# VH-VL binders against DNA-directed RNA polymerase III subunit rpc9 (rpc9): the designs that were tried, part 4

Target 1, 130 residues: DNA-directed RNA polymerase III subunit rpc9 (rpc9), of Dictyostelium discoideum (Social amoeba) (q54lp2)
Amino acid sequence: MKIIKKDKEEIITNFEVLQLLKHKRRIEEQVLLNEFVNNVIRYLETTPASKQTIESVKECKKSVTKLADTSGCKILTGEMLQILNIAPSSEVEVHLVIEDCEDRIDAKEVLKEIKNSLGEEAVIRDEDNL

## First folded at step 1 (VH-VL)

Design c03 (framework fv_ciduvectamig_arm2)
Fold by ESMFold2-Fast, scan of step 1:
Structure c03 (fold): chain C 130 residues (1-130), chain A 125 residues (1-125), chain B 110 residues (1-110)
Amino acid sequence: as target 1 above (130 residues)
Amino acid sequence: QVQLQQSGPRLVRPSQTLSLTCAISGDSVSSNSAAWSWIRQSPSRGLEWLGRTYYRSKWYNDYAVSVKSRITVNPDTSRNQFTLQLNSVTPEDTALYYCAREGYYDSSGYLFDYWGQGTLVTVSS
Amino acid sequence: QSALTQPASVSGSPGQSITISCTGTSSDVGGYNYVSWYQQHPDKAPKVLLYEVSNRPSGVSSRFSGSKSGNTASLTISGLQAEDQADYHCSSYAGSNNLVFGGGTKLTVL
């Protein structure tokens, strides 16, 4: 019945917003609302959400969470959301999304898990490609 | 209820512009719940979506990457029709061209629920 | 070469079931639940059979069903009938408001 199976609680990624908006019924009487929805879909398709799948998102969440557990820390919900929405492409960008990263988790290993799960095409600014 | 009728030249010389028209009855080209697409079919490539035009408070167009530099899909509200222009054609543009309504059915998009009759366009000298 | 990979042909006998695959990438079939299937009889325009992987339009037989696993979508036709002999095309949303199609599969009912 639904494109998104509600397998994620409390956080909604750009990927999930895109899926919900595309499944939304179009209303002829609401021309401006339909334009707004279409413009949001167009925007989200320029973000990493356009390259993500339900399985790649699940794998990224799983891999990053396991790495954090191994490092003796916890990734906050907001930090995971930023990882999925931004898809950091460098260690510097990982440091921007994880507060006090140096003291908590190895940014190089986080980047490795992001690339392994979301793929290199899903990463907007991939420094390793250069 | 919805009918799409195609017209346009069936022979085009290489380097010229391919131009087809799709006349709509039973719906409006400016319907907020539809988009109007061109799709072609060839033995070597199968079906290829080329582009769409649609109205949502203003007109929008989307084009396939492979033809984006050569294609224009344009609505005509006064005649309730839309057109395909494909510039700088080559023999590889030889195909059966369809216009189609891209409808929204049970909140779903990206399906073609009504098709024109098709126009075989041959690109040759 | 089409963007999505389908077998060129499949065959079956009346009453049997057959399955047609449609394989893409994580940027189309694997990335979205906007897979549609079309049936095309000779010299006719395609007709929609399934949309959003498994949904049937009104008037389409329950013998047609769809599924998706990873980067591969599948159309299954149960209880094959002679009139099912046709070409079958898959399509998928591919991001950036773009659509892609498979190469088509010719179904022969023997």
Scores: ipSAE 0.000, ipTM 0.510, lowest interface PAE 20.2, mean pLDDT 80

Design c04 (framework fv_ciduvectamig_arm2)
Fold by ESMFold2-Fast, scan of step 1:
Structure c04 (fold): chain C 130 residues (1-130), chain A 125 residues (1-125), chain B 110 residues (1-110)
Amino acid sequence: as target 1 above (130 residues)
Amino acid sequence: QVQLQQSGPRLVRPSQTLSLTCAISGDSVSSNSAAWSWIRQSPSRGLEWLGRTYYRSKWYNDYAVSVKSRITVNPDTSRNQFTLQLNSVTPEDTALYYCARGTIFGVVSHYMDVWGQGTLVTVSS
Amino acid sequence: QSALTQPASVSGSPGQSITISCTGTSSDVGGYNYVSWYQQHPDKAPKVLLYEVSNRPSGVSSRFSGSKSGNTASLTISGLQAEDQADYHCSSYTSSSTLVFGGGTKLTVL
């Protein structure tokens, strides 16, 4: 997800958005938290972001980047973002996230690194929306 | 894997600027998953977090209210280090100063997982 | 004066359980689940023991556990051992995007 602010513009993962919203929720519990923000939190808690931790996201980025370097390629920022947001659970899903995957990197090894870092729980996507 | 090595003068005169450097190995000062903090410790005040610097799309700083008017925490990407500058020191600034790494993804940092060895700085004439 | 209130000292015998409290306000401990605990042995830098109230870093014994109720966070050490003798510091994130520490608690193992 993309967040634009006057003093910073960045593309962040659903996990990072969830972290920011939980921080805001704690602050606003002292005053009032609007229903819109609560609805966004509920939605994000149905995504793989709800099962991720700072450590698991960091390890996933590190492991996938190292694997790509070993394969002589690089993972684009948008591709890494999709890996973290979707948490692919099959080789087919890895092929959907990484453009021209078969020519660049072994999808089976990518999936292995995702499962090792984010865990089996985190790779089961809840398809229900709000 | 990650190591922090501190250096700088151990004796500073009142009204001068206290300057310390923290050299980083095993990580990059511009890592998007880290924030780099200075903390001090004295018998009278215990541990005090002073401030941090971190890189996302640009450099950011956060500073404790008590020192905000006197403090600067600066990164140096070419030497992979960051510095503390504390202006107009008084004897109350005498403390053991630590640099530390906080690990984060995104914009929230709330704990320090790696600490430097500490530098005792005495503010005296 | 430290921002968070801890008892100055606590003591226990080997095998016992002890608890150290850390009391703040709704703008720090009460407002966030971002409380951490640090263990400090003499002449050493602090070492992270718990983060986000109750999470343990790799290598930290399960004897260390954390909890929070309202504006007070607690560190509990079960099965007290001689090497647990140290200073324990709590820390919390604040509504100003800063970090604050408690005064520290000296644990004596009798």
Scores: ipSAE 0.000, ipTM 0.507, lowest interface PAE 18.0, mean pLDDT 78

Design c05 (framework fv_ciduvectamig_arm2)
Fold by ESMFold2-Fast, scan of step 1:
Structure c05 (fold): chain C 130 residues (1-130), chain A 123 residues (1-123), chain B 110 residues (1-110)
Amino acid sequence: as target 1 above (130 residues)
Amino acid sequence: QVQLQQSGPRLVRPSQTLSLTCAISGDSVSSNSAAWSWIRQSPSRGLEWLGRTYYRSKWYNDYAVSVKSRITVNPDTSRNQFTLQLNSVTPEDTALYYCARDYGDYLFAFDIWGQGTLVTVSS
Amino acid sequence: QSALTQPASVSGSPGQSITISCTGTSSDVGGYNYVSWYQQHPDKAPKVLLYDVSNRPSGVSSRFSGSKSGNTASLTISGLQAEDQADYHCSSYTSSSTWVFGGGTKLTVL
């Protein structure tokens, strides 16, 4: 019997956080809370999330998952989160986000799917967020 | 296509309450991705945002500091409209009043405007 | 008085480019990338022209562009046309989660 974790923790991407914060920017009238929320939105807008759309994120998830299935492996939820948040721009960066990548999936093909779905500009990281 | 249609008295006496209504078509006043605002325009002050109402699991209101003590912005889901009430008006409240949609999605802007109502505060 | 500073007027000739500035503080224009611009023709409601500093709504000409540096946002109109003659207003979100407007700029196309 496999040990079953009963953690109902939800994992969301920086893009989904940005989208939710933009829709729900003001949950209270307090100035300090609203300043904090606005500063988080401002920060996230400097990240790759600012160039993503609901469609591009869904396409990236679908294409990378399909590629992994074709390669006989599964991409973990945390690995997919890192792909969307970091938007790797090179094969080396893909190897940093997918554990034991060389044994599981072709980093070049993963990078191609990221570029096709999120675009070339979206996969280049903003130096200010390093 | 979203449209806003304004109605209400165009003449108000000093010390009385200014009351305007904004009827919404093509969207819901209780849309969880919008906010509904009142903005006024005068030659001396330019455009001035007054306040808004919006639905996010419950109703919220935000008001400009300059009018907060005498303003109320209320939604009416049954008639799909929202209203402005501004108490204790003075001649300085004479302005062209607009309702507008604050589109909270990817637009942090007022993307739909009503036709405007010129309200004169005079005896 | 308006919270954001715009020049009262600006002028240009057809085909030229003009720029309108909008200056605030670190609590509005300088603090957030939520600056919007509105075009208003006589006896008409304002129309959104740009949002989030530089984004254009569907149907707005690419002749209109926006930028921001520090506490100052700018609207640039290239290839001026007679129909661009209008009032232009800037707006910004604030640290108090309210909206403020500039005084407006009258553009004359000579």
Scores: ipSAE 0.000, ipTM 0.506, lowest interface PAE 18.4, mean pLDDT 78

Design c06 (framework fv_ciduvectamig_arm2)
Fold by ESMFold2-Fast, scan of step 1:
Structure c06 (fold): chain C 130 residues (1-130), chain A 124 residues (1-124), chain B 110 residues (1-110)
Amino acid sequence: as target 1 above (130 residues)
Amino acid sequence: QVQLQQSGPRLVRPSQTLSLTCAISGDSVSSNSAAWSWIRQSPSRGLEWLGRTYYRSKWYNDYAVSVKSRITVNPDTSRNQFTLQLNSVTPEDTALYYCARSPYLGELYYFDYWGQGTLVTVSS
Amino acid sequence: QSALTQPASVSGSPGQSITISCTGTSSDVGGYNYVSWYQQHPDKAPKVLLYEVSKRPSGVSSRFSGSKSGNTASLTISGLQAEDQADYHCSSYTSSSTYVFGGGTKLTVL
């Protein structure tokens, strides 16, 4: 597996995992690994990652980081990862991913940046598969 | 069919701003299915990607680290074109400059149409 | 130096096959399946031959094929023809959401 560096830590998002797995070809000698990979791809296609692009993820990270800087705080790497993986669709959900959000950053503004970068369509979970 | 046509001055003096324009036909510069890049080519550095602009509900720009402090890539929707401005040029900026398109149907990872190229010489 | 390593030149005779390598790191060629190849004839702009490692645009001959193993991508030209004499450039998307290119390979058809 390849690791894609986003911050100082070598952490990858669900979108990046999905992209890596979608572009790996089946290897006949590794049938069991290919079954596992296919199962992970099917799962990730039901998450917000299925509607994200490298550009939308990069823009979300950039705009949320800029908003935090303007508000005098920093978003932790784990919090940013949760924002990208979950793609909060309400202020309540933003409060669940950013610890002590009320004291640090305006949840409504964070939600606006998520919607502007990842899009309304990317933020809304696809319920049709369930 | 998409075509890109370049124009701009071919001689620029050191410390001045290099400005080039790329006119687009067969597509829109504000198309959600494309991104628009500048790439240069020199014998010493080969092909070098400089930056891009693209529209996705708002305009975005990305720039190569090596030129980020000096470069602006700017769209013009009224004329269906985009421009390169490179400030404080040096003789090292002498190169063939190309504009290019990347398709975006889930990817922006290759350049499918290129302009004809403009040789820009930076000399005193 | 170029970010991606290509041989400076390769040569072949009509009807033969040749392969051009493009070696990077895990942050570009090895990290993504977003390698593209471009053909450039003298005094012409580059033209896309392959994208996403092995995909061909419409109008590109099936004689051109691509593959990747680890940090190395390869362009193979089968049934070599005189018109294939050109410079060949590889490119890859990077972990910084930018693009890098190889130094180019001059193909001579003898």
Scores: ipSAE 0.000, ipTM 0.501, lowest interface PAE 19.3, mean pLDDT 78

Design c07 (framework fv_ciduvectamig_arm2)
Fold by ESMFold2-Fast, scan of step 1:
Structure c07 (fold): chain C 130 residues (1-130), chain A 127 residues (1-127), chain B 110 residues (1-110)
Amino acid sequence: as target 1 above (130 residues)
Amino acid sequence: QVQLQQSGPRLVRPSQTLSLTCAISGDSVSSNSAAWSWIRQSPSRGLEWLGRTYYRSKWYNDYAVSVKSRITVNPDTSRNQFTLQLNSVTPEDTALYYCARGGYSYGFIYYYGMDVWGQGTLVTVSS
Amino acid sequence: QSALTQPASVSGSPGQSITISCTGTSSDVGGYNYVSWYQQHPDKAPKVLLYEVSNRPSGVSSRFSGSKSGNTASLTISGLQAEDQADYHCSSYTSSSTLVFGGGTKLTVL
């Protein structure tokens, strides 16, 4: 007669990442932004909740960074944060987050890496009840 | 903890396919934090990285330009191993072949280098 | 020919410091901070000493340090010891999402 329940894996709210990104946009200093992004990643990594979401985010950042290296370009810190926040689901959306995308990197390949790592169904956006 | 054990033929004839296997213990071939590489070493060319396979929601492969047309690196999740196939071999493919694990630090954008190596397999390409 | 250029040999005396260079191009060493260094003793597989230019794996002595300037990465071994006598290899990530190695440097401890 045991009632066995499994706790749902908790998720990290994309809204929290978005709030941090908006703060970074105001400072407009790329070097300082790199330090803040590292602090955000460290924070997410140490959050007790959402281990599965953290792993997906890590894989996405790695895959997109590797693809950019292959294309001879670098994804800016702000662009990576937008990718993680928005989780683009179409090539048009990839063009919205990567400045001058057509001259730098193949939007179709970026979209493929995002879907492979994050998965559309695995990305949870909760803007309420924070 | 993590160990790599290599096996496969040590003598291959010119024009045939060189095939080696690397068995993994203490880690999973589908580990999200690992990449599995083949590297060879010869007196004439030193160390040469040949290619890697790794799992990130899907399997990916990267291959050195010099061998890209002849090489396949394949994972086998059921036996926890990965293989090297090198087609159309010539005497210049004679070398000591290593499998190795590359990895990432906990900030996964960082690349570890090859932190675990197999014992090596000397493959001679000769009739 | 190796993709990255290393001196064929270097020598030093116990207690001294030596430096080994690894020179590439803007498409590998100069373009990325993904340089690794390996130590290889005779008849053994290489062992990673440094990754990402200057990071040390657990268990690697702080006597080993790395740096990079432009297209050249450097491995410095301070307080040289007899057991440091080995071959040293550098490697770098490339713009083609591949890895390349240097020719290797034989270190002799005199």
Scores: ipSAE 0.000, ipTM 0.514, lowest interface PAE 14.6, mean pLDDT 76

Design c08 (framework fv_ciduvectamig_arm2)
Fold by ESMFold2-Fast, scan of step 1:
Structure c08 (fold): chain C 130 residues (1-130), chain A 125 residues (1-125), chain B 110 residues (1-110)
Amino acid sequence: as target 1 above (130 residues)
Amino acid sequence: QVQLQQSGPRLVRPSQTLSLTCAISGDSVSSYSAAWSWIRQSPSRGLEWLGRTYYRSKWYNDYAVSVKSRITVNPDTSRNQFTLQLNSVTPEDTALYYCARELFYTSGTYYFDYWGQGTLVTVSS
Amino acid sequence: QSALTQPASVSGSPGQSITISCTGTSSDVGGYNYVSWYQQHPDKAPKVLLYEVSNRPSGVSSRFSGSKSGNTASLTISGLQAEDQADYHCSSYAGSNNYVFGGGTKLTVL
């Protein structure tokens, strides 16, 4: 018998956290909690999550996974999460996200798939954002 | 539930080919979320992973460096099974051979959750 | 081939707790959270006890627990029972779709 149940870990991206927090903000009435939540939302709006959509995230997951499969390797859940959160814009940044990238997958091809689905990266070096 | 059943000759002469089959029930050999591996066990080397076959957009194989020149792991989708062929065997290939399902996919679990019963293969001089 | 270091043997009495170590490098045990442990009774296939360092498959007793610190993973068996007498093998993902294994530890229940 064919087993259809696949044990996939859910990847929670900054985009999904942002959507959840915006919903949480609408239903909360406590001023202190609302201010904390608003500060986190403000931070996430400075990340690539602000420009992502459900469809762009799905496409990136799909295309990067397909590329890895054709290269004979697997992208780990944490690596995919970092790809989605950081949206690398250079080969150096891809190497930063994918461990032992040179032995596993072509960074130029990964970058191409990221750019085709997610577009530009946000500023990830903002040390003062919440 | 997944079950793996092994079959094949238990005695092989030096220089010949060791050939074993693993029949799968409860899963598909072409399942995207799994790979199908051969692992052997000997007193001198312990457990050794030998190779895997798996389907993504096409069939792939990975092999351990120590056996890469002599080994083939092949799927058979029509019979839902996979095979091990190890060429040019020597007495050092005498071992208990296991097939196993490997969780090997994008979310990365990397372990063997079901094992065959094992086949003791003796390579005598 | 034993890329991971395990003690050859360990022993304990019923009701006692014992720990088996598995030491590798930053390229396997230290670099990934993909350590698994297998129990093997005489003349039987290995059975998975733990995966991803500390996760138990359904049906595995809570007496078995796992942890990792740096390059060393550990399997702890609490409330030792006669049926725990077996060989225990550790394995780690080693990058590039490859695995390494320990040499195995023979547990004797006295």
Scores: ipSAE 0.000, ipTM 0.508, lowest interface PAE 16.8, mean pLDDT 78

Design c09 (framework fv_ciduvectamig_arm2)
Fold by ESMFold2-Fast, scan of step 1:
Structure c09 (fold): chain C 130 residues (1-130), chain A 123 residues (1-123), chain B 110 residues (1-110)
Amino acid sequence: as target 1 above (130 residues)
Amino acid sequence: QVQLQQSGPRLVRPSQTLSLTCAISGDSVSSNSAAWSWIRQSPSRGLEWLGRTYYRSKWYNDYAVSVKSRITVNPDTSRNQFTLQLNSVTPEDTALYYCARDVYFWNYGMDVWGQGTLVTVSS
Amino acid sequence: QSALTQPASVSGSPGQSITISCTGTSSDVGGYNYVSWYQQHPDKAPKVLLYDVSNRPSGVSSRFSGSKSGNTASLTISGLQAEDQADYHCSSYTSSSTLVFGGGTKLTVL
């Protein structure tokens, strides 16, 4: 996918949307919780965002960006957004998210970093980064 | 200790090529955790980043738009140095030129700087 | 002009705090967390004070701190000292894989 960069408002991930909607649902005085908001929450709970944490998202962004730097390239904001929203589970899916992936970055290494941060695998926690 | 030592002509005539060398000690120009930049400073324009070279399985270069058509930044692994070539200079290229190390992932910014070379472009 | 906007000058008295802003666009300061700050004394090369918005290299005083909100990064110097009188420059990575600097800010201490 080609990502067209324009001067846009700040892009937000599905995880951040889910966190915001859950926060609204916890506020009792936000009585105007219509069916639309509830339907969006139900949808997002079926996506990879439901299993993500602030720590796992930060680690994924850090690890993938570091790997891209080592490969002499940069991950575009939209590509990182797709990695977080889709959480690719195979090399083929990584190739669908990162345009011209073979010329830029090793898909196997990207997949490894995604699985290590966003998957059900062991999480490396940095205690000093609160 | 990492040190950068600059050398090259300090006076260049208009239309000629400005050539400077930055010799590296304490690190390798092909280190995959660093990039090697040229930056200039003038009273009228302040600090201007010109370009960089770095090794990540192969050599890469990035250049500022304003100089991209005239600039080359080249590494030399055998001498552990990198050079700046700026073609077709004008008096507007008169500046204090620095080489600098940009550390891995642009995390540390320019953490080591050369001593600087004042280059005057004049007939 | 410079790609990033800084105030031309700021001033403060010993012991006070001052803040210097650095404003860009969504293609540089707003789009990436790769903002650095440099201190430059007369006739000296710049010295890095902060990288990645708020991280300090070893040996840099904790009086220097950084933050970012939207398209604006800020350098704060607390407990101003006479030796802080210098020029301060910000820089940012861009979407074109280039680096840009601000116009610089001259800090005067009393």
Scores: ipSAE 0.000, ipTM 0.521, lowest interface PAE 17.0, mean pLDDT 79

Design c10 (framework fv_ciduvectamig_arm2)
Fold by ESMFold2-Fast, scan of step 1:
Structure c10 (fold): chain C 130 residues (1-130), chain A 126 residues (1-126), chain B 110 residues (1-110)
Amino acid sequence: as target 1 above (130 residues)
Amino acid sequence: QVQLQQSGPRLVRPSQTLSLTCAISGDSVSSNSAAWSWIRQSPSRGLEWLGRTYYRSKWYNDYAVSVKSRITVNPDTSRNQFTLQLNSVTPEDTALYYCARTHYLYEGSFYAFDIWGQGTLVTVSS
Amino acid sequence: QSALTQPASVSGSPGQSITISCTGTSSDVGGYNYVSWYQQHPDKAPKVLLYEVSNRPSGVSSRFSGSKSGNTASLTISGLQAEDQADYHCSSYTSSSTYVFGGGTKLTVL
């Protein structure tokens, strides 16, 4: 499956890829007979993307962006993508996602906004690789 | 509100063709978000999917291997209906026949039968 | 025989929970998250109860839930009620772009 880059300063999150793959299955009565596509869907269903909704993703983008604006900084598109894909569950994980976080934005406040928008369940740590 | 209404002969002689019609209201037989199936139910085989027709820039048909040599599922866009033709019937084709929709756009999976006709009991006997 | 394996019957008392299994292969239940469950009362057409393993259509009670592990999907009915007495059927999409059904399970409530 080809991931399409959006001109409107949007890039595809794991949630959006999952939506596209599920919609593709529905639009085509026949499953695309690729084990690859089915394996990607199964993998994404084990990630935080599986618990996200259109509303929760939009709210997370909005609240984190607003927090950054009040802190006098800008969250980069790639950083927002990683926030949504990884759904950090601790301040340490927020520091892994946001470059030079200590100089830009309060990691504790970012974590609070992530938990408030994506939910506590979506932010739990997975101790194994998968 | 989508509804499926079935019609057709309820008694068919062995070796004849079983023909049933499913009339659609509230949706289009050529809807890109739907597929139209025939499913039968008998005590010996339970529920058994027979085939479907659907429109995606062109018409497609898929059939269960057990009936593939004898079955045709055809849409009729002018009357907004689709039909089942099953050739060379035997007493084993005696069953309650349903038409049903799969639909993918909103609620309900393309792979779930969300709307069913009322059913037609077809008996194959002389 | 039916392509998917279900128990022929299950029984329970009001207020209890019951589970119905549906076992297939890696080419149907195990290969796809396209398992549906249908409830059928006597002399009526089947009604979709769950789709895509665990999703409920509008109007379906939260007492009905679904799950899947490997080649086996399961329907669980909690807080069993008299009106739940019916036949329950599972279905799955297949690698051949067809559908298969289970043999059906007759649920008796007292």
Scores: ipSAE 0.000, ipTM 0.504, lowest interface PAE 19.9, mean pLDDT 78

Design c11 (framework fv_ciduvectamig_arm2)
Fold by ESMFold2-Fast, scan of step 1:
Structure c11 (fold): chain C 130 residues (1-130), chain A 128 residues (1-128), chain B 110 residues (1-110)
Amino acid sequence: as target 1 above (130 residues)
Amino acid sequence: QVQLQQSGPRLVRPSQTLSLTCAISGDSVSSNSAAWSWIRQSPSRGLEWLGRTYYRSKWYNDYAVSVKSRITVNPDTSRNQFTLQLNSVTPEDTALYYCARGKYVFLDYSGSYPFDYWGQGTLVTVSS
Amino acid sequence: QSALTQPASVSGSPGQSITISCTGTSSDVGGYNYVSWYQQHPDKAPKVLLYEVSNRPSGVSSRFSGSKSGNTASLTISGLQAEDQADYHCSSYTSSSTLVFGGGTKLTVL
């Protein structure tokens, strides 16, 4: 019997988790849950997610996907997730995120699209922030 | 091909619990890109969102302030459904009750979930 | 009363355009680009027309368009058709992570 996968996988980014947690109504009676949620929010606020917007994430996905299509390759869902969560700031970091990058897509052009969509602040300043 | 089918009693006495079930086909109640809401409609209040349940590494619920003390929205992954329980009902809870799916697009967070599929509606009357 | 303010009724003639307003506060309509519009025919569940102010789901006619200015969102229906006669509801996300609806607008196509 052949196993057919019918459903598409959907995953959410650190940005989406942060947005959901920040907008979640807290119940006073749930003290331990509120403390845990606050700890997760504090952690995510130290990541690139804190500087992203719905528009910047959409634009990054669109431009990187288009670049991959013109280069004759496909960006995997997990690779796109890592691009958004890590926001690579150098060509070396792009190579860490995209498997076999040298054979698939120009890391310099990917980095350019990330900077143009997520912004210089989300890419470089987050890496350099004290 | 998402379909929501509602079931439950249409008559409830004051002070008792209103209980409705929404059965889901074509999607999973634990889908990490969906949220499952109950919405009611009455002539005096129009459409009124009551609450939602959704899975994001664990289950979460959000409830409207007006019903928060009386409401529970519970998922059931084994039957692929979710339920509404509204305690201590009064005649003012008489309304047409809908279940609905709010859907996230991948990488597209929306605080106002677009309700893209609705159940058929259940008219619940609260009377003695 | 409803959390968001809509006119109770609007009317138009076939082929004309009409606009329905939805007014809230800075903690809902004015604070977020998360306004949705729903069409409801008699004895039927509401159907989504627009989300995130102006985005159309697949299958929704381009005759339906949305905009927002300050605390007021607007639904515009161009080229009115008899089948557009229905109730129209707006909704918005709030700063309390809840959802609110307007009172609904009955559209009559004369």
Scores: ipSAE 0.000, ipTM 0.519, lowest interface PAE 13.6, mean pLDDT 80

